# VHH binders against F-box associated domain-containing protein sdz-33 (sdz-33): the designs that were tried, part 19

Target 1, 300 residues: F-box associated domain-containing protein sdz-33 (sdz-33), of Caenorhabditis elegans (q9u232)
Amino acid sequence: MATVPFPILCLPDFVLQKSLKLMGVVEHLCLSILSKNIKQLIATLKGYPKCFSFKFVPFTSLTVVGERFKHFSFRFDIDESSQNANLRSYTDEGTYITLTVPGFTVKHWIEHVAYVLCRNNSIKLVLWEPNIDEVYEIVKDMRTVEVVIVSSEIQSCHLLKLFPSLRYLGVYKAPISAQILTYNLLHLEVKTKVTLNDILISNCSNFSISGNDVSDKELNFFMRSWIKGSNPRLTKFYIRNSLRVRDPYLETVLFQNIDYIETHKKIYWRTFEISRPDGTKADVMWDPLYNSYFNMTVQH
Key: E = the ipSAE of ESMFold2; O = the ipSAE of ESMFold2 at other seeds; V2 = 0.75 times the mean of E and O plus 0.25 times the DockQ between their complexes.

## First folded at step 8 (VHH; framework vhh_7ubx_2)

Design q2 (from a2 with T50I S56D M58Y; at its last look DockQ between E and O 0.47; V2 from the best seeds 0.00; counts 0 for: pae E 6.6 > 2, grease 24.9 > 24.2, SAP .683 > .668)
Fold by ESMFold2 at other seeds, look of step 8:
Structure q2 (fold): chain B 300 residues (1-300), chain A 124 residues (1-124)
Amino acid sequence: as target 1 above (300 residues)
Amino acid sequence: QVQLVESGGGLVQPGGSLRLSCAASGFTFSSYAMTWVRQAPGKGPEWIAIIYSGGDTYRDDSTKGRFTISRDNAKNTLYLQMTSLKPEDTALYYCAKVEYTVSGTTYTIYFDYRGPGTQVTVSS
């Protein structure tokens, strides 16, 4: 019986802090149920992350991602009849440590992990397919700055109302609504199908698109529209198409009816400059070796 | 030697209020989290709320905010304020010290019950 003495909570802060340095994250979570002072002392420990990302994957696991590349991966051992859950964590030595608390469900665990480990209230959410209202109830007192939607069920105008501090949005599998496209995000990342119209109505500053086959003719129309004043908030636009071999002289199709200057020509990248009538310029870059990238950066 | 003595239960009509008390001795009360647990006849124990030594709480949503756990560290006393009582709240109510133990790689939080509990009966 390897019992940790429960009188540890009566120790002076300097002794308790020294003891906490010899313990792992599961022990810190455990003792933080017993004492609020433990959470405060944990904040002084070197190596704990300042920036937390919560990954909600049908509530069977939770990943906390921090700076300095410290990661805490938790799994829940769920009793389906009671919904009581045990928390399992990886150690630095590659074994699991299990924490059991009477009556704790997955919801209680997520709330507790967030309470203990999130000193800075700015968080990132990665959502597979959980109930969005349930997620909101867990994190509502935190400042959510980034959301990545992996599944198709969470995308709605409701999401934007729930997270008013949102700066970054990723949508990987779900169809993208016009409400999301027109929202004034700092960064929008999509790995789902987008049309030319979706691009033209977008109101984000940085737009990154992967896994789409946007044609050269569509990119040409986009650039001609931009020259005439479309997408006024746009500062960076990046497309990564499906891998295919393209003609090395792709600029002929892409720049049809566009006045441009080629500014750099190398095997690994080519760059061009285009301009609006008001003198605003953009740099267009692509990777000619694989012809899979289109990158436009507006000069401001 | 941990001692916990619950009081304040009784018979009350639906919609009524009760305040339960738990007098604690035999340990440094101010250093430990405490909890209230209830057990209705024929059912297993049901966790109500945990209160940290510093006063923060975790509450089970089943009471819908009708119950408030509190503590007075100077008097070594734990409280449960119950309002809007319903017949489903009828149970024997216990206070417990929140503890943990370690066996190999498993850390277990458990509730250390020592008192007889206090009966709460809600009926008209």
Scores: ipSAE 0.143, ipTM 0.623, lowest interface PAE 4.9, mean pLDDT 76
Fold by ESMFold2, look of step 9:
Structure q2 (fold): chain B 300 residues (1-300), chain A 124 residues (1-124)
Amino acid sequence: as target 1 above (300 residues)
Amino acid sequence: QVQLVESGGGLVQPGGSLRLSCAASGFTFSSYAMTWVRQAPGKGPEWIAIIYSGGDTYRDDSTKGRFTISRDNAKNTLYLQMTSLKPEDTALYYCAKVEYTVSGTTYTIYFDYRGPGTQVTVSS
């Protein structure tokens, strides 16, 4: 028995929209190749926001992160000789649904998933050991709003040349370069080793650091440097450290030789205000018991 | 009722150019994805390009950017602009409406050929 082509494209829009609500992402990807009307109707459905975060794992899988952190994971069944790929998605019933398009490679699938699911031509990229040139060729006509790189290597000059309007950058595995640190990003997130000097030379507005252990002495030096005018574009600075137990009631190294106003004191959370000589103020939140976070926000 | 009629093929020398046309009728052309496929004697079908109903395209890299798919929705016509032609491009070229079928949990996109194709021959 041969399968009969489903004549869904002939349905009235009301019936078609009801049918689409009962379908999963693979059906939506399939039908969107066939008809602009189908793509438009999919845009009215719940659960597919206008902008998706794409996580590229080269040549094996693609994860699209949607509303409420729901994600759609796609696996590729690749024929190495032809580079043709079938796309599989996980169902709620515990099986994969497979979509086959003659001649599609992984690149074609990434382009199609972006076409259907990234409706306003903007995307957020999470890149796992990327080939940056391949990614650029896929997304060069799209507005990329955020790039997070999980990689053992980064060619900083090349990255910034390909994405000159880059606003957000995350660096998780590769050593951070001075070129990236001094670049005028809106937001820089780093989960690899950074030194105090790296922090002091940074030129981003929002700087988030995790996966490091920054000492109280280093934070004290940073704040004293900031008071003297370092990091002039910094608006928000956040560090998440490893937990450790300290005596919460002893003299703290963190504010040594700093004029401050303590605004709140709790056992797990304290807040302070520090100032530059020109009157610029910053709010500091610090966890003195475990030193699990440090947060500084510059006031207007 | 779907009809697709290919034209514009012929004999050309290497390095030449051709523009293939596909006249479509029997459906709302502007609402559906279309594709070009070629088949040389003794070879299987080779996919060239898809154009979405919205105008975005996918191309196979085997043509190395020498072929451009386009459409004129006012004339219900699909085009393939071919440049820098090589002897390897010799084939019968078909346009097709992009369709799908379902067998169990497998969704298969297929190309619905309706026309006779147009022959492209690249030889001196």
Scores: ipSAE 0.029, ipTM 0.519, lowest interface PAE 6.6, mean pLDDT 75
ESMFold2, look of step 8: ipSAE 0.013; ipTM 0.489
ESMFold2 (binder alone), look of step 8: mean pLDDT 80; pTM 0.775
ESMFold2 (binder alone), look of step 9: mean pLDDT 79; pTM 0.774
ESMFold2 at other seeds, look of step 9: ipSAE 0.043; ipTM 0.555

Design q3 (at its last look DockQ between E and O 0.09; V2 from the best seeds 0.00; counts 0 for: pae E 20.1 > 2, placed apart)
Fold by ESMFold2, look of step 8:
Parts: structure tokens; C-alpha cells; sequence
Structure q3 (fold): chain B 300 residues (1-300), chain A 122 residues (1-122)
């Protein structure tokens, strides 16, 4: 149950503005459903970010990320027969506040939160096993810039048809498809199994991989392939292998048959420069003490 | 571009103390939860503690009372105060930016620094 003290609604506008700037996200949402004047006033406050994330699971949730506010997660309580939805906020200690507007659906809440907190219609989707067509109907009027895929049924080529303007894509637990790998993304984040061939066919600019055991020999092959022109859009490549045993020959294997310049050496990490024949250079960071990550950044 | 740089590690005697620092740039530090993670030689990463943007903290039970996480938002700096250090605390210590999703906090390793070495030996 949402409650707001009645006296704040009666304050002069300049006092109300100052009071609102001292409040957090939950208070702003509570007040924003009480009057159009207060809703508009909150929407003009500085310090809100331009986007938020929306998680679609059986109990669909909305996460707000902002520079002034900490991360907040809200859940929707949806009546399947009417599609009416209440917005619930839980504290880490298990108490909650419920916001109710008669007739509001999930779509109404997303539009409301975007108007009040984000000042545009940009959205991040986090997808946990929902019907993708139902998700699309809710968010089709929003500017979808980021999607995270968790389950295997969401990886269908249907996703890319629905969101052709994607710039950021995360694939966490579901198998990744060649169609996604070859899509022209700004950023691709993978926490599921990928092979060396998957890496080589990728067409993204920034590629982040974790939870994979890519060998030094495979990284060597990748770098030699890059030197010969593979992955032409790639500007940043990050990988963290799990559970590595120290190998005294790691540098020998990793840079075998690669011309490089060592640019930094310290006990914690080393930096190298490699080059394509056309003069394009990349910086490679390697941690010889623990061999826990590999980072390659293409210069300009 | 997110950048995190750890410092303050070194060689210390058992029972000693260290304060680790993490300088942050490329994002609005005060808006994000931050965390410390460590990795001993030949072992996987181990979560230590998280501090939320509002100042609340969450700590792993095994280091409870010995390690204190804190932040200075004016200096964009994260700290880990370590006391009563033991040889098993020997590890490379990393700070990381935390992303919140689905009512949980997730650490993404592409938002971490190169680490600072802590070595505890007699």
C-alpha cells in the first residue's frame, strides 16, 4: 500500500520542488500517481538517467538504474483476465510497498516510469523464459537498445526480427546462435559456452566473454587470425577463463608466431602491442601471475 | 570507458593490517554498488564484500569482522580495510562495478581492474 502525506501536495511550487529533490525513486513514483502537476514536476528534475531496464519473467519486473538513485527492482502483480497490474517494491529486508492505479497495465507502468524517471523511451530488456511476442506487444513503442537473453527459446531468429535496431545483446545461459554472433552489434556479452569458431565469425565491435575455458592456444590462433584480418569490426575483446592452472610456458604459447612489443611489465599484469600489416594496432593485457583474464583493445 | 585501478597491496605479516583502495573513473561512481573480489593462485574468484550506493554493506561470512568495505563518493574511491590477516588471505584483490538485475546484484568482470597483490607470510 502506497502512502503519501497529504500536506506535501499543498505546498507552494518552489518549496515542493526543493522537497522533491531530497526524495528517492520510490517516493517519486508514489507522488507521481497522485496528480498530473506533481508527475510533470518530478519529470523536470535533474539527475535522472536516460534509460531503465525491464525484466520479463513470469512475475515481470522493472529495474531502474540512475546516477542519483541506487538500483531499484519493482515487480508487477498482473491479473491475467484484465491485464491490470500493480507495481510492487520490495526492500532487502522483505517488506513491500504496492502502487495501484485503476486500469494500469504493465505497458502503462513502463510508459509512466519512463516519462517520470527517464525522459525518453529507451529500454533494456532482461528476458527469462517469457513469450517473446507478448513482450514485444508491451514494448513495441519503446526504443529498445539492449536485450539480455537467459533462456534457449528466446534465442530464436524471431528476436532479431522484432528488434532490428539492437546495439547491445547479452546471452547468459542459453546457447548462442550463429545469427546472433554475425549480427552487427555494438556490444555482445556472452556467459554461455562459445567455441573459437564462434569468436572468429562474430561481427560485433565489443565482445565480452566469461564462464568459458578458452585455451592459450585458441587465443593465439584468434590473435594470428586478427592480425591477418579477421573480426574487422572488433574494437574491444575481453575474456576470462575459469579455473586456470599456472603454466610456466603461458607466454610462449600465447604469443607464438606473433610479432609484438611489450609495453608494460609489472608483477600483476603485462601489456603488449600487436599490429596488422596495414598498420592497425591493438593493445593486449595479460595477467601472468594468475592467467585470469585476457583483454585486447584495438587502437583507433 | 569504465576504469578501476586498485592499490595498497603488499607483503604483510600474519595478524597485520592493510587498506586497499580502488580509484574509479568513466562512470558516476556514487550511483553504483561496488564490490571486492579476491583470487588466490590456482583458485577461482571469491566474493568478499559489496557496498551499495546508499552505503549499506553486505559481507561474506568467512571474513566477517576482519574486512570492512567503505567508499568515498567525493573522491570516487572504494576501500577495503583488512585486519587480522592470515596466510590464506594471500591473493590478488580486485574491485568491480556491480549491476543490479531481477532483485539480485550481479558482478560483471568486464567492469573490474587489474588488481592489487596481497601476500601474507611469516
Amino acid sequence: as target 1 above (300 residues)
Amino acid sequence: QVQLVESGGGLVQPGGSLRLSCAASGFTFSSYAMTWVRQAPGKGPEWIATIYSGGDTMRDDSTKGRFTISRDNAKNTLYLQMTSLKPEDTALYYCAKVEYTSGTYTIYFDYRGPGTQVTVSS
Scores: ipSAE 0.000, ipTM 0.132, lowest interface PAE 20.1, mean pLDDT 71
Fold by ESMFold2 at other seeds, look of step 8:
Structure q3 (fold): chain B 300 residues (1-300), chain A 122 residues (1-122)
Amino acid sequence: as target 1 above (300 residues)
Amino acid sequence: QVQLVESGGGLVQPGGSLRLSCAASGFTFSSYAMTWVRQAPGKGPEWIATIYSGGDTMRDDSTKGRFTISRDNAKNTLYLQMTSLKPEDTALYYCAKVEYTSGTYTIYFDYRGPGTQVTVSS
């Protein structure tokens, strides 16, 4: 564990600004807990991430999502009896620093990190068997736009009442309701069991399914239904099946009674085009080696 | 250029243990989910486990908890600890990089290594 060893506030303002801009996220957090003045100084810096996410897996981590490839992960060390929390930083080098503020809870840390590092309060929640009402009390002053439910202990229909700004939802082990399926989500990812009917009634724009071995016949029926106008909001539909041996009759089954044009062929993927009568086109991507995925993208 | 190099395979007796490594370069390793997959002779590929950028894991039950995925972000290395190995675990084991997108992890095998052979034989 290390703290900032140099009294940076003793430098002239010009040097101070340049020194701060050379430091990383972990160093900014370390400085930000030293005083109210330093907290405010760090909060005024340009170039912080556009969004951030909080993981409650269980209440153990906070991730700040930076530019394109940068994610800064921090973990909570929580005293359950007091609810006081320390924040552990993780760097690309695998070293870490423990940040301690007397009396800080997870809620205090989330608010502090948002104030110091992030310009908006839109958050992602990753939930693994938490008390959802307790999570809500921690994040209710923020805009929750994304939730991932990892465990089967959360009744998903309650989420819509708690988080009306929800745009992204992942449901991994919990049963999924028709209320969730028909909600106008930007993205729905499911790893729990869904039926063909569940797929057809869905109202999301991007639908990602795994953990369900959706049959080629079911996908064929889905595509024929889409051609007839089902899923009018759908822009992306992705199925990940269990890895399996390529079916030598796959093209025959998947595209039975469907007019299509093969547009691209590679070792790892092939692309086909299908169309609605009104001219709307969709690209279908397929894994020719293992039939491990089916990916349909609607051209709007 | 993304490169993944697996190592740690070899011949082992039933009940033995191996630790596979996957050395990664050409990308910010700590920002991506990583996965292990195996392919037995004459069979299709079998997903084993995925570890996300934050350290959470998801694994297939087919190994009955005998395999543990882990990562060391400081060394840009993915690991698979295998115990209680059985002859049916004989396969080519390889790792793959998973793309992270806003709001979801999408797993595609767009980058994988050449693999390391594990052979379990009495």
Scores: ipSAE 0.000, ipTM 0.159, lowest interface PAE 17.5, mean pLDDT 73
ESMFold2 (binder alone), look of step 8: mean pLDDT 78; pTM 0.775

Design q4 (from a2 with Y52W S56D Y110S; at its last look DockQ between E and O 0.30; V2 from the best seeds 0.00; counts 0 for: pae E 9.3 > 2)
Fold by ESMFold2, look of step 8:
Structure q4 (fold): chain B 300 residues (1-300), chain A 124 residues (1-124)
Amino acid sequence: as target 1 above (300 residues)
Amino acid sequence: QVQLVESGGGLVQPGGSLRLSCAASGFTFSSYAMTWVRQAPGKGPEWIATIWSGGDTMRDDSTKGRFTISRDNAKNTLYLQMTSLKPEDTALYYCAKVEYTVSGTTYTISFDYRGPGTQVTVSS
């Protein structure tokens, strides 16, 4: 059994700061519980995540997402009788490092990790086949702003009622519903089938769709509808990784009956500008040689 | 062998004061962070305050301005000065040596070796 006393707590701040830079996130979480000086020094370190997320797949877990795609994954071992929880982090070798603090619950861990690593009270949830009521009871005192759901079904009305501050929603397996499409979201990401009508009724600002076969005729109809004022909150819309084969010589179908200005021509993609009668403009990128994406961005 | 012995509890009126002591032996007291925790009837343990060997302290917000942790390294003694006591402060109070331990893949903050505690009761 290894006992590690806390002599590091006696070091001058400059030396202590250098020592902390050599340590991992588990050591920072441990030492910051017991040292206000260390907690404050960690707040000055760079390269830590600016947000965190919570993943729930039958047991509770936490994923912290940082800058430049760095991320840390933790799992909770929960004693249901006491509600005490241990925090477990895995290593590259496939083993776990477990952090135990007497009396800590999942809520204590979420708050502490957010302070040490993320420095905010807002939370992202990544939910894998969740019991949404169980998730809510864990996070009900936190402000949930982002949810990604990987589940075969979603109780859309219930989800939206439980998380009224929601701004970002990802729907990865379940059929998309009208309740979600018409909800006032900053960002909606859908990886399931989406129809033209679903696009037209959507009320989000940023709409990302993948794994869908939206034809050039349907995109033409959408753009003509947008020019006439549909989707008034939309600022970004993109479609990726369609399974359909696109005819590269049908750009006349895509822009039929649309006044446009070609703004750039590159070997493998072209950019265009379309306008509403009120002067609002949108940039459209279309890739006639590769079936990779359609991208529309409203200017300003 | 580590020993911690709490004393100084008792019955006190609301608004009163008490000074708790923790006599430490069996380890190099000045090298370790020390903490006070309390446990009210029917509740889980509640962290109160921690003091490091260099004298820096940290306190839970619920007792700020009323409870002060201190240490005397020459006497191997930890103190908790409590003022403006309220009925909700009624609890068993424990001192602990703070440990950061590693066992296999488990990293543990533990409160090592507590005595039977000292009872603080706040009543009119």
Scores: ipSAE 0.011, ipTM 0.332, lowest interface PAE 9.3, mean pLDDT 75
Fold by ESMFold2 at other seeds, look of step 8:
Structure q4 (fold): chain B 300 residues (1-300), chain A 124 residues (1-124)
Amino acid sequence: as target 1 above (300 residues)
Amino acid sequence: QVQLVESGGGLVQPGGSLRLSCAASGFTFSSYAMTWVRQAPGKGPEWIATIWSGGDTMRDDSTKGRFTISRDNAKNTLYLQMTSLKPEDTALYYCAKVEYTVSGTTYTISFDYRGPGTQVTVSS
């Protein structure tokens, strides 16, 4: 196959810059591998992604979020024999654009996107039943700050050692472990079964639990334990329960043996204030109609 | 006519070093990104590294730290400095001019490798 040189590489910088402003992220990624001048011009464009994420199995994708580039979900066409990958994205018109670079794997694409578009190399990983060592080999030169993992099991100690910059962790399938619960995370989101003891031993600043049913008695115990000093790093605690019929004993059960001040009453939310003996206060909000949400925010 | 001629291969013991060269003619060398690829027996081409016209590079992880791509635009020559060679590096090595085309919805980077390649054999 004979190939003729692409004329855009010969354009004056002024014309080239105007042309690049009219192009999408796929064109920018492709043309930036051809020319340092184009790479430098792309770097001057506003609306760069704040973070990008990669999803592994059942398909691998790249998601770009930024002012200049609308959210795109890129998928890889992977040759199982060679692991070579093409980058595919849909246009605003519902067709797709495919970018091919001979010999590129998913790892090469991730590194290329980071090299061209993302100056701080911070990434989010969304992992479905991963081989964590294979994932690490792909992203080890990057700063992994957020992981969402959908897996039947997690090697907790290994995961935390591999990603020392981790600030956000979502656990959506595997049983939660004490190693994860006690780790100093900014955010921990859990959609798997947790016990009251799991909540009490947690060391994260923001703890979000969903897909669980936590009773008013369990919430009462948690609040009484917090008043006694449990969860010393906790700033925000959020639970989304399954929807249920209003508990006719709401205040009797939920606030039993707790001194509180009701601060606001609304149709779908009531707010309360509780205090530790040292004067530390927390705002408690929940939905009295369905009891489907519980929020506690520690005042700082 | 575009011509790319690879040289500098040979037989080397594990741990050894080689410097591959690619002499380019028939196009404006300084205007194009250039690539090294290799092909082991029974496999398709494997990408090694790309160097942009201005000298920035991107490399395959498996050879990172051992292989260094470079170019001399005044001599129209592309280089691959190989160190700490291993038996799995045994392959036919090609240089290629990097090109970009659009066909319908497909944006293709293609490697124009028209030379004979240079054989690198690592054995003990």
Scores: ipSAE 0.013, ipTM 0.492, lowest interface PAE 8.0, mean pLDDT 75
ESMFold2 (binder alone), look of step 8: mean pLDDT 77; pTM 0.746

## First folded at step 9 (VHH; framework vhh_7ubx_2)

Design p3 (from p1 with S101G G102D; at its last look DockQ between E and O 0.28; V2 from the best seeds 0.00; counts 0 for: pae E 20.3 > 2)
Fold by ESMFold2 at other seeds, look of step 9:
Structure p3 (fold): chain B 300 residues (1-300), chain A 120 residues (1-120)
Amino acid sequence: as target 1 above (300 residues)
Amino acid sequence: QVQLVESGGGLVQPGGSLRLSCAASGFTFSSSAMTWVRQAPGKGPEWIATISSGGSTMRDDSTKGRFTISRDNAKNTLYLQMTSLKPEDTALYYCAKVEYGDYTITFDYRGPGTQVTVSS
């Protein structure tokens, strides 16, 4: 399907402004490549999200994150020899449109989308076996606040030096390093193997683990260590375990040698409160039927 | 819970053809984008093709027209038609659901895979 030009520039300024505000992200992008005046006008609307994601190999995509988790996804059609790129948008009707600007690379598209749709130059990267230096050259003029490493090991010292604004990091398939664990992140999500020692040395505020099961004895040791002062920056700790047949004596192992108060008991969840000697409290919640998750929230 | 089950793999001579299927359950298949990925022995996963909920497709140029992704929303099934198979296509092939509605994109929604072996 060919792109159809819109005669929207023929409207009076007040009608033009109102007409543009009724359009969606895809329509704004289509119009924004027609002229510099339309590009600038769309950039002033300030109705769109603050960041987007860039996914690098096995496929490259942009996602513009909107209000209330509404997302708009595009994929790049990249000429490997020239690095020129077209941007594909998929419709629900089973068709797609291709946005083409002669000479545009992925870098040009990222800059263009950021300029017209995003209030700042913040990006999220999803990296799948990348050359990190090549990725950096594409996004170095953007503020990278979130990185997800899907399938490859990236030198953690190098990653952290390249992206100093990083607050959110996901590591899905590659081994996690001590440098990442001890880095002061707002959020660390790990879907690869994590040991009890890795948990204890971590310095992030929010830690999410789903790469391996953590036993009740390991959780008990973690909680006893936390009571004694470990993980001083931790605010939220979440573990997703495999579904298991629940041990009917969950308190016997999990809370051994821990003073606790059960604060809520329902079929779908149970909550407990534990405390440090200085009075700092944490809420512990978990799944009573399958022991499929463990959630601890510190009351700072 | 998302469940994906691949089938249709097997042993084939170079130049042969196979059609892979991926049976989906535990989510609204007709509203989800779907992907085929392969993993050769000792190597990382390699993207093959993606199809939108509406049937629009994108594929990796390295297979250059030999592989065609399709879907049948009535049967909750994703397909990969492979032709002119080469020994380099030997891999575990699996389908995946790509979720764009969260702040992360992951391949955690994938099946166990079906083995394709291309050898003389």
Scores: ipSAE 0.000, ipTM 0.146, lowest interface PAE 16.8, mean pLDDT 73
Fold by ESMFold2, look of step 9:
Structure p3 (fold): chain B 300 residues (1-300), chain A 120 residues (1-120)
Amino acid sequence: as target 1 above (300 residues)
Amino acid sequence: QVQLVESGGGLVQPGGSLRLSCAASGFTFSSSAMTWVRQAPGKGPEWIATISSGGSTMRDDSTKGRFTISRDNAKNTLYLQMTSLKPEDTALYYCAKVEYGDYTITFDYRGPGTQVTVSS
């Protein structure tokens, strides 16, 4: 059952625009497939989100996030023989709506939703076990700025050639390559194994590492290397070792042979300042009571 | 720091029911959206359902309402109630924490999963 009265399609643009501002994202999509005039009018409305996230396997979905709605997600219902796709979303009441346009594929829907709801072509890809070339063919007209690789079958060096606008990369289960580590990313998130050498050769601005057991001695070596000029582009570095109870006496290992200033002391979290000879400073946060967390922020 | 431990799987006959649990630690569970994903042998992962921190849900319609996601914030536990189970539901089931960016949503799973096998 549609909630939008059909006579609204006959109204002047000013009145129609006022009525459209009272409707939600799903109603806008419904109306946009019925009238080119309404499609164009909706695309001009202010305040639409620019969020676009596309997931390949386990399902193909499209997520729109905006200030008013916070989160809308759609699933494609694909006819394997024709490759026609319906755009499906369900309500909080546990029912669903389905949008059908004869002949629309996933690519047609991505283009349509981007035109109607997203005032730019920037996308995020979440990749489980896909053929990366097939993904590229679907999204090549979009500007891919973020990719998360979840699966074990990675063509990471090929990925950088396909998506030259890439600024954010997550690698969760696959081995990390030196090409990715040295690439000038804004943000690199790694949830797979990395070594001290991997950290030292990295060229990203924000480096987040989890699921690794980097010792206090290795962190000490990293900080001494940083003081001598390693990782010159680093702004923020976060690493979490495996969860374990930390011996409070280990703080002397972490800062051995490092000149530092303790800037804040709390029971649960302590901060320190270290400096390069050129005056560049970094804040280091250390938790002596529980897990071995290391968080370094360079003051630029 | 994020840890997720799935349980409650097992062998069940067609038409049976199971309730899966996911014990969460290392993050503020009550402020996080959570999801269930399954992976059948030889296939890619399949999203099942997501629940917001406030209890709003989205689910994959392919289960046709047979699966219900829920949470207990006091116990830091996510649930999946599965009914009318069919052989095609045989899979390894994972829970995951949902992470929100400005305009993106990601998830990952950190547990071994719990096996559900539906067979006579």
Scores: ipSAE 0.000, ipTM 0.105, lowest interface PAE 20.3, mean pLDDT 71
ESMFold2 (binder alone), look of step 9: mean pLDDT 78; pTM 0.782

